# Designs tried in a protein design chat: VH-VL binders against Uncharacterized protein B0228.1. Part 3

Target 1, 207 residues: Uncharacterized protein B0228.1, of Caenorhabditis elegans (q09220)
Amino acid sequence: AVVTPSIENHKMENASVTISKVPISHRPRGFTAGSDSKKLAVQRFKLLISDFLSDAQLSKSIDVAAVGMHKGKSMDDILDDVYTRLRRTLSTKQISELAKAQKGLVEDLDEKSAKLVKARVKRMIVYSFDPAAEQIHKYATRPSMAFALIAETINERFVGSVKDLIRDVLTPKEYDIFRKHYHPHIFKLDNIGNNTEAVRTTTHETF

## First folded at step 3 (VH-VL)

Design xb1 (from x01 with heavy chain E108Y, light chain S30D; framework fv_bexmarilimab)
Fold by ESMFold2-Fast, scan of step 3:
Structure xb1 (fold): chain C 207 residues (1-207), chain A 124 residues (1-124), chain B 108 residues (1-108)
Amino acid sequence: as target 1 above (207 residues)
Amino acid sequence: QVTLKESGPTLVKPTQTLTLTCSFSGFSLSTSGVGIGWIRQPPGKALEWLAHIYWDDDKRYNPALKSRLTISKDTSKNQVVLTMTNMDPVDTATYYCAHRPYDFWSGYYAFDIWGQGTLVTVSS
Amino acid sequence: EIVLTQSPGTLSLSPGERATLSCTASQSVDSSYLHWYQQKPGKAPKLLIYGASSLQSGVPSRFSGSGSGTDYTLTISSLQPEDFATYYCQQYGSSPLTFGQGTKLEIK
């Protein structure tokens, strides 16, 4: 499942485990060390990153990949750079649009098709506030490693609250599991905007 | 406060190896997006880039000098070390280390903080 | 390698005048990787403009940068005495990282 277990140990906030530390044998096909063309980077990021990214965010992601290739970085390091840069920049509007799109997309679909669409949207929402969560959940070799990696990807500067939006896309059973096992520290920002001063004002909220 | 400072010998004889240390404070080389480069400037001439090291221990060298250069870091000591072999009088220059972030959102890939520089004279 | 050619080599002006300094690249450079530095005698370079047009924090608003492709310009709208220095452009749109030869701004 795509429901991400919560980390109950607050001490893991300082864990320094990134997606680049996931073993290569546990990574998706095509994520190998070496230089890639800008075109290949675009194709890979479109598969891994939400289709709901703004043109600016997509363009910047491509630029980061191009710079990483210019530096001769591995794909793992390039992805780490992209995830580090983008994970906290998704607006409340983008997260809301993901949840709304899920509701609209499942109208008039059969039950199986609706579940597939819900799973994709759920994956994108989980990815949005924890960009490594999908890879960590899928490729972590043991539960303790999964918790450490998830803790490392979550930080105090999350833009907006995902609690209510996640509730709308998860089943009641999945939401209950998420609430019980989700990292206890979720930061909510008031007055979201481009002003860095406003972004620094945070309210602590538990999941 | 962020600071960088170069240290090493001020006089080097031809054919000898130069070792320079860049000591810094106010940031960590373990932080993603941090890099440190070495730049030199012969008296009255332009700036010339030598080498760069990133937080992930990735290294880049000026191709013209690559065979003579080695860059390394000691994260626990907050130091970056540059070694240059087979010194020649034309290598006489002020050597700088400088911080170069990898900041995607601001497009901030410039050398934003520089050491004071250390003059190295290559003479017999 | 990309060669950056700065012109003029020396620019003689008086306080209050406008200075225009040019940097021409031997091949196209993404403007995000074109930067300008100021260097005073005996001092380390200081970052003025990054990404061709973005003003570094703490740098006076009289400094501005523009350009794209192969042609870049640094402008100082009204020279102050402290602005007389040598200016360098730098690129890392392509390896290796290179600097221009510098433009010396001197008092007329």
Scores: ipSAE 0.000, ipTM 0.430, lowest interface PAE 19.9, mean pLDDT 65

Design xb2 (from x01 with heavy chain S106T E108D; framework fv_bexmarilimab)
Fold by ESMFold2-Fast, scan of step 3:
Structure xb2 (fold): chain C 207 residues (1-207), chain A 124 residues (1-124), chain B 108 residues (1-108)
Amino acid sequence: as target 1 above (207 residues)
Amino acid sequence: QVTLKESGPTLVKPTQTLTLTCSFSGFSLSTSGVGIGWIRQPPGKALEWLAHIYWDDDKRYNPALKSRLTISKDTSKNQVVLTMTNMDPVDTATYYCAHRPYDFWTGDYAFDIWGQGTLVTVSS
Amino acid sequence: EIVLTQSPGTLSLSPGERATLSCTASQSVSSSYLHWYQQKPGKAPKLLIYGASSLQSGVPSRFSGSGSGTDYTLTISSLQPEDFATYYCQQYGSSPLTFGQGTKLEIK
């Protein structure tokens, strides 16, 4: 598939290249320019980091960046702070508690298998975005587009491929606990994904 | 066809270091779920596990011998190397390398394919 | 470490008879990580049973395994001449990986 004309026709906001120059291998799986609303993508992104949005300055900076009128903070500064917080989303205690919830499976595993199960659970929870997403933002022409690409990458990892992998590890009850308590925003993302008005409303930044 | 073969010296003097190489064909140690282990057997005695290495370079050692053992891989040559320091006559044994898969879902973690073994005698 | 004790140490039987070999672990081990090997004089061990009860491909159906927890059994329903060998159980439910001391099956 190709990106929609709306992305290709946006003016360059800085020295960054247009999204059309981003290699397919660096794009989130299933991303297309017209498949999701910028508003919905920003909402998903904010929900994924909502635990950190009590910091009023960070919340304000994201809002300002999303509308392309930020002052005093570069896109790199905002994204670095967000990535740092996201990578530290769960404490060691929360990871340990999820491992204990998997005790029936873990107790039946050899040392190597137990280590890999724990590593997979930690990876799914702590590193739910593709490292390539950090590179994608430099190709976006607008701050709102960078957030949309990051939100799509995070959503794919949590709701797409990652959910299938974690379902294979966890029982249905444990998966519900994970979804509700260890990554509480997955449920909220599902609810927002069902908002037909947000899906139908195509929001493009003005030229 | 999958094969493994051990190579190295057949005679080692006390206090010397033993270096054994396991060469294999029919699979790659770059493949997820592949591992190679080393097991020894003194004449007339039981099997004793020494060490193993996995595709992701994760290494496991027998705690009783860990201070004397180093295991490494050369994926491009399809080889796994074991070194054992400070050899003693009690270390005289047939040394085997063997393929050990890591199949988490099926529980197939056994040593399914073995080399022919190489007898290492430690004497002055 | 988990010690695997095999019994008997030596079992003397005739072709056609049923052999029952036991392996007892010093603490509970998951059946998924208990395996059985056959070794003939001068040869490398050969995998017979993995995960306590799963028959390795190419192994005759007269071999079977059973057990859980601390008690495991290898059974040969009707001994053939080529079955006279030493048999080892092995665990890796807990580090370090250990083998039993072996049961020698010999002709009476």
Scores: ipSAE 0.000, ipTM 0.426, lowest interface PAE 18.5, mean pLDDT 66

Design xb3 (from x01 with heavy chain W105L; framework fv_bexmarilimab)
Fold by ESMFold2-Fast, scan of step 3:
Structure xb3 (fold): chain C 207 residues (1-207), chain A 124 residues (1-124), chain B 108 residues (1-108)
Amino acid sequence: as target 1 above (207 residues)
Amino acid sequence: QVTLKESGPTLVKPTQTLTLTCSFSGFSLSTSGVGIGWIRQPPGKALEWLAHIYWDDDKRYNPALKSRLTISKDTSKNQVVLTMTNMDPVDTATYYCAHRPYDFLSGEYAFDIWGQGTLVTVSS
Amino acid sequence: EIVLTQSPGTLSLSPGERATLSCTASQSVSSSYLHWYQQKPGKAPKLLIYGASSLQSGVPSRFSGSGSGTDYTLTISSLQPEDFATYYCQQYGSSPLTFGQGTKLEIK
């Protein structure tokens, strides 16, 4: 019933490029590079700091991040919102760890930063000597790359460490949202320019 | 048609507070995805972002100037107001307001429509 | 903060020539959040390119943008007299929002 693309060609495209370089027709329906990157960045943020925050602080961080994603904010702005809201309830240690997580989410990691961040991604450490999992860990430091690999793996029904990563990276609720994004969204863009008449419309279907 | 226009005093004395108003038409600041930013440009120099406000009253400020800046909106009048305290001659610049939309799925957009700018001179 | 460095500071060319303007970011920026503006003396900036490579409606097709990561380029394929202006790149991949220092395109 479901038509799947060629596994070999799809793997090459997803393994060698960032999500922003994947053709729109090959992306899950309803996902944009920005939205996908934000969702994966929120999940990585959750994964990196979950053992340094209380359940209430973690829940609040996710809620603040979700609002920022809906507003189309950059990941730096989203993390700034999280820091601002939690500043007075966070310990010095927690503040330090969130700063390191922000560097890991929005920047190419240098060797020392990557070493530090890797120690905090508990599930990724389990996979550090599995060649497939090591590639996933590399992509997990860049949400767009991680999304492309995860989307390909889900679509192609792979087994082993990659399935385990999907269970760890996406919550059941997040996976349900991921599935819903296979439904198309309709966009009409007519950007407004200096001294021009234009209208911008966006249609959003709730699922 | 979408238009924005800045208004306020053209001359301010050192230590005074500057209040600028951005009046706009053709859209509402209550519409999801709408945002207004303020940018300034000293004579012959580069553009510097100051602040922006979102449709949901969420606000962002340039950290270098945050202690001096307040941005607010009056949705009923289609106006955004910027206040800057303790003005100094170095703050002499043309001040612009500009429309900056956010789209949930496509992400953040650029400053797509600008006001004509208002020159504010700070001198005794 | 991400610093955007534009080069050259001034570019002197004749009508009909190709102009290539560079913008280099101090840190990697998603191409989705890099934009180009044109400013003529005494006027407000005008959006030319959004998301590194998307042409704003109403902008002539001789303008194009490209790049990713830290290196971005604005190209004007055949300069017209009205194209002599100052050009700015801008990012908001990271807070605070920043502009480059500008490249002035002037008649040789």
Scores: ipSAE 0.000, ipTM 0.434, lowest interface PAE 19.3, mean pLDDT 65

Design xb5 (from x01 with heavy chain F104L; framework fv_bexmarilimab)
Fold by ESMFold2-Fast, scan of step 3:
Structure xb5 (fold): chain C 207 residues (1-207), chain A 124 residues (1-124), chain B 108 residues (1-108)
Amino acid sequence: as target 1 above (207 residues)
Amino acid sequence: QVTLKESGPTLVKPTQTLTLTCSFSGFSLSTSGVGIGWIRQPPGKALEWLAHIYWDDDKRYNPALKSRLTISKDTSKNQVVLTMTNMDPVDTATYYCAHRPYDLWSGEYAFDIWGQGTLVTVSS
Amino acid sequence: EIVLTQSPGTLSLSPGERATLSCTASQSVSSSYLHWYQQKPGKAPKLLIYGASSLQSGVPSRFSGSGSGTDYTLTISSLQPEDFATYYCQQYGSSPLTFGQGTKLEIK
């Protein structure tokens, strides 16, 4: 099945949570050379859902997802971990708004449209987009690679606003330095395969 | 604990309007994620959904019967009222009201608690 | 409207046997919105399984559900006398909410 132009999942996301409702003083304003991937991820989520989840809830969701990826969990297991943790922290007001949104998905949309919107909302809580979530999962077979790919994915999703704004403010040399914070060098493990069990045990236990 | 009970006339004449009341306890219809549905079952036949009302007063109707159905709630009395116009002998059925919550993390719940049902016979 | 077709219409089995009941949707339904109910003569329906595979609290572990897309199954691993009843599947993945026509499980 193909998503048709008449199905606009982005409009549903914006209708449910809009950044235009957030006071300008509370919106992500700046970026700086040397920002880490977590800070950028929090700012990214604020562009889409800052009115729904608190900064602490967003930060914790990202931490839970990153830990799951570091441990080599499947995308569905990671999302389940995030939902389990997030569920425990929601306020009564947040629960009410989520219930209204879920009602709308089931009863106002046909099955095909509802399925697509639900998938996007589920992944938006973790990564703010479906394609990026799949990409991160696909390449997160090495713990160090998972963190590098989260940084790369977050950086790319800010191309239109964050990257261009940084480029306008920074010199080309400064911009290159900034990019390196989101593309960390991964130490290549040349001995993987010679002691596979020890490597697996260490990876699993290191969190 | 959640309980529901249907009440209303057991005999209705053709062309008359049927009014049924669902009285419930153990929850409030002002609680987010809560709804009440009406389902009927003609003798020996399958279940047929009629209407649903939610905590935010949102109403849904079976399109096949929408022109004949009205659902409303009185949150202070813990009651939901279903009205069905122009009754016909074919509308003879047991009418149920049922509680239907949402599971916020796995999607939508089913009808988890049902009333005992009330048999409505449509005859002259 | 999504039409749910249950098969067989009547299933005749003996206590201790395994029952397999099918529910086929006319178009794809998310498993989260496919539910199973049991109804005994003269009684209201009782929820058995929600979301295709989740056991309702208080329902015996011999009941299980599976399926996705258009094909769903309710299985009773070892029939007890109290299990002989009519079973209905229900969807609300798409409005309007619909029920299947029912499968009557009867003693052979």
Scores: ipSAE 0.000, ipTM 0.449, lowest interface PAE 15.6, mean pLDDT 68

Design xb7 (from x01 with heavy chain F104W W105F; framework fv_bexmarilimab)
Fold by ESMFold2-Fast, scan of step 3:
Structure xb7 (fold): chain C 207 residues (1-207), chain A 124 residues (1-124), chain B 108 residues (1-108)
Amino acid sequence: as target 1 above (207 residues)
Amino acid sequence: QVTLKESGPTLVKPTQTLTLTCSFSGFSLSTSGVGIGWIRQPPGKALEWLAHIYWDDDKRYNPALKSRLTISKDTSKNQVVLTMTNMDPVDTATYYCAHRPYDWFSGEYAFDIWGQGTLVTVSS
Amino acid sequence: EIVLTQSPGTLSLSPGERATLSCTASQSVSSSYLHWYQQKPGKAPKLLIYGASSLQSGVPSRFSGSGSGTDYTLTISSLQPEDFATYYCQQYGSSPLTFGQGTKLEIK
C-alpha cells in the first residue's frame, strides 16, 4: 500500500509542527487548471468533508472511534464502526449524496490519490481523539482539517490561495462560520499549487 | 440468501434487439452502495464487461458498446434490465448479471455474487 | 483503456505443487480495485481475492494475492484437484472495467 505522509512534523526548537508536504506523485491527476473541472472537484471534496466531518458528526465519529480503541479494535474495524454509525445518524438522502460524492471522487481520481484521500480521512479521525492527552489535541478542528485536506490533495491544480478557493465555493453564511473557526496562527499557507508549504503551529496557549 | 438470475430469449436473429432481465433477492437496489453489472463471455473466450447501474441510478457503459446498450432498474421489483440493439452472430455469448458493491470505507468493489448466466445464440 | 495481460496463458502443474499466476496492467491500478476470479467449465466466475490481497469469505487459505501498481500475483500454495480452472484478474481503477484474458491451470 502507499505510505501515508505525516500531516505534522515536530520541530526541536519550538512547539511548532509542519504539515507534511504531499508528494506530487500522490496528488490527484486529471484536474484541469482554471476550468469548471476545478470547481466540481472542490465541491466534491467540500461535500465529502462537510457531510462526513460536520461538528455533530465528527463528535459522534470520535465517540465511536474512542470506544473501538478502548476495545482494542484495528483501525479498519474502527472505520467500519464509524461508517456504520454515520449511516444510522444520516438521513437516507444524506447517505445517498455522500455515497454518490465518494463514488464520483474515487472513480475520478487516479489510484494514488484515492489511497491518499482514504488515508488522510483515517488520520483526521485518529488525530482528533486521545483520551490520555486531550489538551494536546484540542487544536484539531474541522475547519483546519478541511483546509489541510483541500490544500494537500487538490492544490496542485490551483495557483491561488486556499482561502480564496474556499471563499469561492462557500456561501456567505458558510464562509462566516469557517472564518470564525479558522485559526490563522495554527496554519500558514502560501501560493497553493505544486510549490507550496503548509505549517501548523500549536501550543497550549493558543486557546 | 442473496441470489441473482438472468432471464430472456436464448435465440436472437441478426439485427434484432436483445432484452435481458436480472432478478435478485436478499438485497435492494435502493440501498446505498449497491450496484448490478452485466458481463458476457463468448464461448471459449474471456469475460467482457457491458454495463452497470448503481442505487443512485448512476449508469456506466463499456465505451466500445455504449451506442447499443441501455441499462435500467426497477427497485420495486428487484430487477435490472439490459437492452442491446442490432445483434450480430459475434454477440453470441453467455450473459451474466452480478452484484458489485461500492463502499469506499470498506473497500469492497468486486463482483462478489454472480447469476448462473444465460446463453444467448445469435443465428439466422 | 487499461489492458490486463495474464501470464502464462496456460500453466500445467501437478497436484501438491505451487501455482503462481501473474497479471500485468498497462497503467498503474490501485490495489483496492484489482480482483481475482476462478471459473470452472460451465459455471459462473467465483470471487477469490478482492483488493489484490483480501481473501473472500469461504475461499481456502491456500489462495493468496499480492502486488501493487502494474504487477499483481495470485498464488496457490498447494494445488488441489478442484483448483484446476481458469483464473481471471479484473480492474476498475479506471473506466472501462476490464478483465485479463485468463490463465488456464491444467493437470500436467
Scores: ipSAE 0.000, ipTM 0.442, lowest interface PAE 17.6, mean pLDDT 65

Design xc2 (from x01 with heavy chain R100S; framework fv_bexmarilimab)
Fold by ESMFold2-Fast, scan of step 3:
Structure xc2 (fold): chain C 207 residues (1-207), chain A 124 residues (1-124), chain B 108 residues (1-108)
Amino acid sequence: as target 1 above (207 residues)
Amino acid sequence: QVTLKESGPTLVKPTQTLTLTCSFSGFSLSTSGVGIGWIRQPPGKALEWLAHIYWDDDKRYNPALKSRLTISKDTSKNQVVLTMTNMDPVDTATYYCAHSPYDFWSGEYAFDIWGQGTLVTVSS
Amino acid sequence: EIVLTQSPGTLSLSPGERATLSCTASQSVSSSYLHWYQQKPGKAPKLLIYGASSLQSGVPSRFSGSGSGTDYTLTISSLQPEDFATYYCQQYGSSPLTFGQGTKLEIK
């Protein structure tokens, strides 16, 4: 049986978001440095989603209408502008906490994986306060809870299809929202020659 | 610079199979978030979506036509192929392939760059 | 299947006037999945607006989009001669991906 902290009760705002830095009492039962790659990937994904929720709390203070002023710019430019603005509006304490959380999130990943995870997190932050994505933001807590529930189910069943489990847990509307935040590479971890591959979904998305 | 171009027969007889190829440049179908869609337009009528294929080989079909459609890709040749079986005069249309990024910010399932289109006439 | 109904079917206006084109969905569609295209005779469609309100790169600022739920609007603030074309809305809030029947904008 896996004992996994609920995403609702686990908010990560500093370096403790990394698997290596998570207290033993907060890790799923049986987790060790040599644990099954599936378990490690699931734990990492859950922590990443918890970290995103903390970032989303910070983004709630940003004027959503300001995103519309970036129309016609490349996504990278918009993400940089948004991230720069977010950092300027944060207090010294919040900046310190965000920096620690970002460091913790990627410190046990290879350079390529770290880059993909950082890009994904930035996109999720932008989506959370985009007027066109308000429907997604309304369900931010629910999709994150569903991710946590799916992670627990994957650990218990030892199944290979994350997509099928997500479909079982989410409503059709929540599934559509989840599709925009699902990135297969977020589930792949490379730890100093220990290739920890998350459960891969090869099933086609249905609309 | 991204470009797409459709190629294939311009005349097909009823009951035959149509095979169209979309050749593209300026991007790779191995790049995450890249997709190609096929859309058709009968003379003087509205646009109708047919199928999509994505970088991860995920395929989507219009349910009304799914039994007749097959979409595939050859990443090494920068080509996407659409096959449609049992052609009928009502299938006479201009067929387009278009770039469709799987990217919420850039308009998920929007078609940002289109080929010129190829008119396919189905006649005995 | 979500049906997109565009109105009016034909809109006759003069250069310099404001054009307002409507797209109504048979059921609610997230604005992130609604897009607008322009098509000139004999040419492929061109993406104008994505996500209901975002201008595609290279599209003149006189074009704007708005709306949510079932009601969406494309506005051209001051018509230029090159704007006389057929306009289509498109959704993929539900499978299959569908297009509206089009609004033909013609010179008066």
Scores: ipSAE 0.000, ipTM 0.435, lowest interface PAE 16.9, mean pLDDT 64

Design xc3 (from x01 with heavy chain P101T Y109D; framework fv_bexmarilimab)
Fold by ESMFold2-Fast, scan of step 3:
Structure xc3 (fold): chain C 207 residues (1-207), chain A 124 residues (1-124), chain B 108 residues (1-108)
Amino acid sequence: as target 1 above (207 residues)
Amino acid sequence: QVTLKESGPTLVKPTQTLTLTCSFSGFSLSTSGVGIGWIRQPPGKALEWLAHIYWDDDKRYNPALKSRLTISKDTSKNQVVLTMTNMDPVDTATYYCAHRTYDFWSGEDAFDIWGQGTLVTVSS
Amino acid sequence: EIVLTQSPGTLSLSPGERATLSCTASQSVSSSYLHWYQQKPGKAPKLLIYGASSLQSGVPSRFSGSGSGTDYTLTISSLQPEDFATYYCQQYGSSPLTFGQGTKLEIK
């Protein structure tokens, strides 16, 4: 039996952290076929960062999620609504890619790893919708920038959990700032599910 | 090193338009996350934010003054210009421009470097 | 808009003493977006503390900040003569960006 490496146990080394100006949809596609474990990690990471989506599809996904949060839906239901809408608007090629990625994610992961990946996807969506500060609101309404930064730092490496990824990519000082800046908000939202008050303001902005 | 300096008229008559220029060095306003804000302080009073402009030309204004304010940038000259219409004696203040970094990942969003300020007196 | 109320308005102390300056927000503000500035007469403000508790590079270690929610504090552990100035808190957790009215620290 071959033990599939847990994405949780993969590390990043010495990545430079900068906010990318390039939307994910415009990034060069350069992930090459490495070992089977590397290919799988890249496929799983593409699902986590949605780098196969256009800016229009990301914008539509944000609108769908915002409506769900405004209506008080759980994050699981919101994520399901987002995927349902995306499947309808995706190209045949994107649908095929997503379906294969989801099969690989489900088939090769034990229950614990699958649950962890789902939780990380939830957190990334919630991070994108926190309007608590002008800078966060600006980047939350441009999730392509946050995802582009994460994709940029991982372009040639395996990835662990989203938290481990952020920790390994950031310097100790940057990680401390990230924890102070972002962790309290995400902890609260992750525990409660949705913040309808904050979402109302964001949804009605003509950004 | 980062430096900023305000320039413009020191005396403005009521109803006139004020134009102030912030000239800077040591950074580019094309750099992702970089912004410049304008803050004023009437003699003996607190600081009041007016406007700021981001690297991507996104502009924010104090809602109380929005109808009177215009902010713009000239990246080739390393300048940010603030225009304020219909000046009144209550607008007498020291006007500052200040550097701000909107770094999503670092969480820094404070005004870390300030110009020396320029006193603008509004009187007949 | 979020109103920041600083207290006391004036604090009279002697060199070597501890100063404690308060900033209260009219509604909850994330500590990440609460900052402290020092201003000496005739000079521009200087950033001291960002994100409620992070010391700006070049600022002496006697300065510290703390707080969360609506209540924030700036502490100077042992006052030096150059510390007598006006101090302002500032938030940008919610638009518009606002400053407190200031606390003047003066020699007793």
Scores: ipSAE 0.000, ipTM 0.437, lowest interface PAE 17.1, mean pLDDT 65

Design xc6 (from x01 with heavy chain S106L; framework fv_bexmarilimab)
Fold by ESMFold2-Fast, scan of step 3:
Formats: C-alpha cells, structure tokens, sequence
Structure xc6 (fold): chain C 207 residues (1-207), chain A 124 residues (1-124), chain B 108 residues (1-108)
C-alpha cells in the first residue's frame, strides 16, 4: 500500500471540537447522559457505523466499547470487539444492506480503492473514540460512566454534520461514490438534524 | 506459510467419544479476526459444518449436533480441539479443520485455508 | 436453516468447453457471504470464489462468479483437464453455516 494519509493529523489540524479532559470527579452536579443526549450520541454513532442498525443494537455496541475502554484495551481491539458484537446481532436484512453497499463501492472504485476508502472511514471512527479512552480508563468506575464519556466525546466531535466529517477524510470523488452506494438514509439523517425517528417515518421499510 | 493439520484416532467404536486436534502454524488465535472451524464429509457425500471457535473464545455449533459437540482452544499451543460424544457408524467421515477469518468491514467469511483431513471410521 | 441447492448434480463436458454451475438458496443470502469451493478426489476443498464474485489469490482467471439474492452462478470459461472436480457453494448469511450438495464436473 502507499503511505496512508493521516486522518488524525488532518482532523486535528482542522477540528473545531472541544474535547472534555475534565476528570469525571470534577464534572458539575447533574452530569449524566440524559435521555436526549444519549439518543443523539447513539444516532451519531449509528451514522459512523451503519444506518441500518437498531437503537438497541447500537446502544449495546457502545456499551461494549465502554467496557473495553474501562479495561484499558487498545482502540483497535475495542473497535474489533464492537464489530464482533454488531455482526452477531445483525438480521439477514441488515447484513444484505451492508453487503450491497460494499459491492457498489467496489464496482465504482475498484477493489483496492474501495478498501482504502473503508479503511479511512474506519480510522475516522477510531479517532472519534480516542480522546475518551484515557479519561474512561482513569476515571470511569462503571460502564454507564464510560458510556457518558463516550457520548460526550461523540457529541462534541459532531458539532456540525456527519457529511462534513466524511468530507474531511475522503476526496470529493470518493465522497460522491461513497454517498451513492452507502445507505441513502444516512445522508437524510444528517439533513434532518440527526433524528433517527424522523428517518424511520420516511422509509418504506421498518428496521 | 499458514498450515493446519488434523490429528486423532482413525478408528472409533460405537458409543465412544471422538477427540480431534487441529494444530496450526503461521498465525495466532490471539489475533483479532482469527477463527477455526470443523467440517466433516462422509464418503461420497456433501460437506457438513460442525463447529467454529473465534479468537475471543466465542463458540458456534451446528444446532443438529450441538448436544454432542464441544470445541475449545489452547492459544499457547496453537491448537483447537473438537470432541464429539456417542459416535455412531453414520458419523464415519473425513474431518477437516479450516481457517475462517471474521472481518465485519471487508465482508470476508470464507474458509480460506484447509487442513488435509483425517478419516475417522466408526465400526465395532 | 438456509438450504443451498446446486444444479445440475453432474455435468459432463469436454476440455475447452464452458461450464456453468448454479446454486439456489431457499431464502435470500447476501452475496458477501456466498462462497465457492473446488474439491478433487482424496483432497481437501480449495476456496475459488469469495463474496459471490471475488477471485481468490492464485486461482486462474477462467473462473468467475456472479449472482445475488437467491440465485448464484460459477462459470469456467474454457475447461482444463485439472478442472474436473466437485464444486460446492457455501453460505453464512444466516446461522447455521451450510454447504450445497455439490456439482460433479466430469469429463465427457
């Protein structure tokens, strides 16, 4: 492979995101991942992975990530744990949708280019969790606290739109092709303020 | 080079328990995405999947045979062991172990590397 | 469980001819989880095609795969003597993992 552009370096240079580094013990009273804040984080994490996942499947996957971070696992190991858990919970319909998107990318980009695009999106996901890992390992005493820190980090990371984040890691041509073949509802979610419920009411099929 | 090799008894009596070992080289069961499965083939018949074990010790069994099967791993020895209870002449088959990686993002779930197979005959 | 039905059961052809082998699933399977294997007498199966259409490294370009949903095809464009073997399709789009019953490709 050729030298992979550093997604972290690019994102760090251009990021306007404030990442909380305050220990959990120093956070204001009332620091909780309230229902609304948690739902937004779940929705945003869904867009980083796949828009065909149920909220329950996605919430469970974030919990797996939180547990791994609390145990001090590497980010690559945590991501592998998350994907393994997701794969075991996917329906045949969800697996089919994922496969169709992958095949479409290969058809338009060729196999090598499609793998590179997916690798860069994967690294963007890793970058989204990386700032939370140290705080979670050091300060979270239970998985719910780790989830709150992940939710805070995701919400801070996605100040704007998911489209902007993807545009930052893909070339304009790659982005257009990714958008074409990735589930169309991902970008509809972004346009309606990252509201999972609104997307569900406009789809022909129930997830 | 990645290789797998099956070992165990070639002759088993009815009602006995079969224990087969898969020894491999060129990769580690501690590596994320690694998985090893067992497949059997009775003489002149089709392939039948038996069980699979992943790097994280997740285990999957063919529901038709689950009550008779146990799969385990010894990461330090690079071995996967399959145990099958209450052997019957109908279980006479060549038994294979094979590497099947798990990759969520790439979508590759094929058995890419196979052992040579070991014929197990069940007779009195 | 998903049942894979391969047809024909036996295909008799001569070297140089084109072979077309079919695999039909009892319910829809993602193409990413449909694979093809070649098995010669007394030997272990060998992976030919993964994800319905991707050629495994080291496999000759005369082999190709296609299909989606319930219908999948393996094609050999110009048969060589070493291609006469039994071919199996396999799915793991749904548990349990299953194989087809095989198509035996034999010399005419």
Amino acid sequence: as target 1 above (207 residues)
Amino acid sequence: QVTLKESGPTLVKPTQTLTLTCSFSGFSLSTSGVGIGWIRQPPGKALEWLAHIYWDDDKRYNPALKSRLTISKDTSKNQVVLTMTNMDPVDTATYYCAHRPYDFWLGEYAFDIWGQGTLVTVSS
Amino acid sequence: EIVLTQSPGTLSLSPGERATLSCTASQSVSSSYLHWYQQKPGKAPKLLIYGASSLQSGVPSRFSGSGSGTDYTLTISSLQPEDFATYYCQQYGSSPLTFGQGTKLEIK
Scores: ipSAE 0.000, ipTM 0.471, lowest interface PAE 12.2, mean pLDDT 73

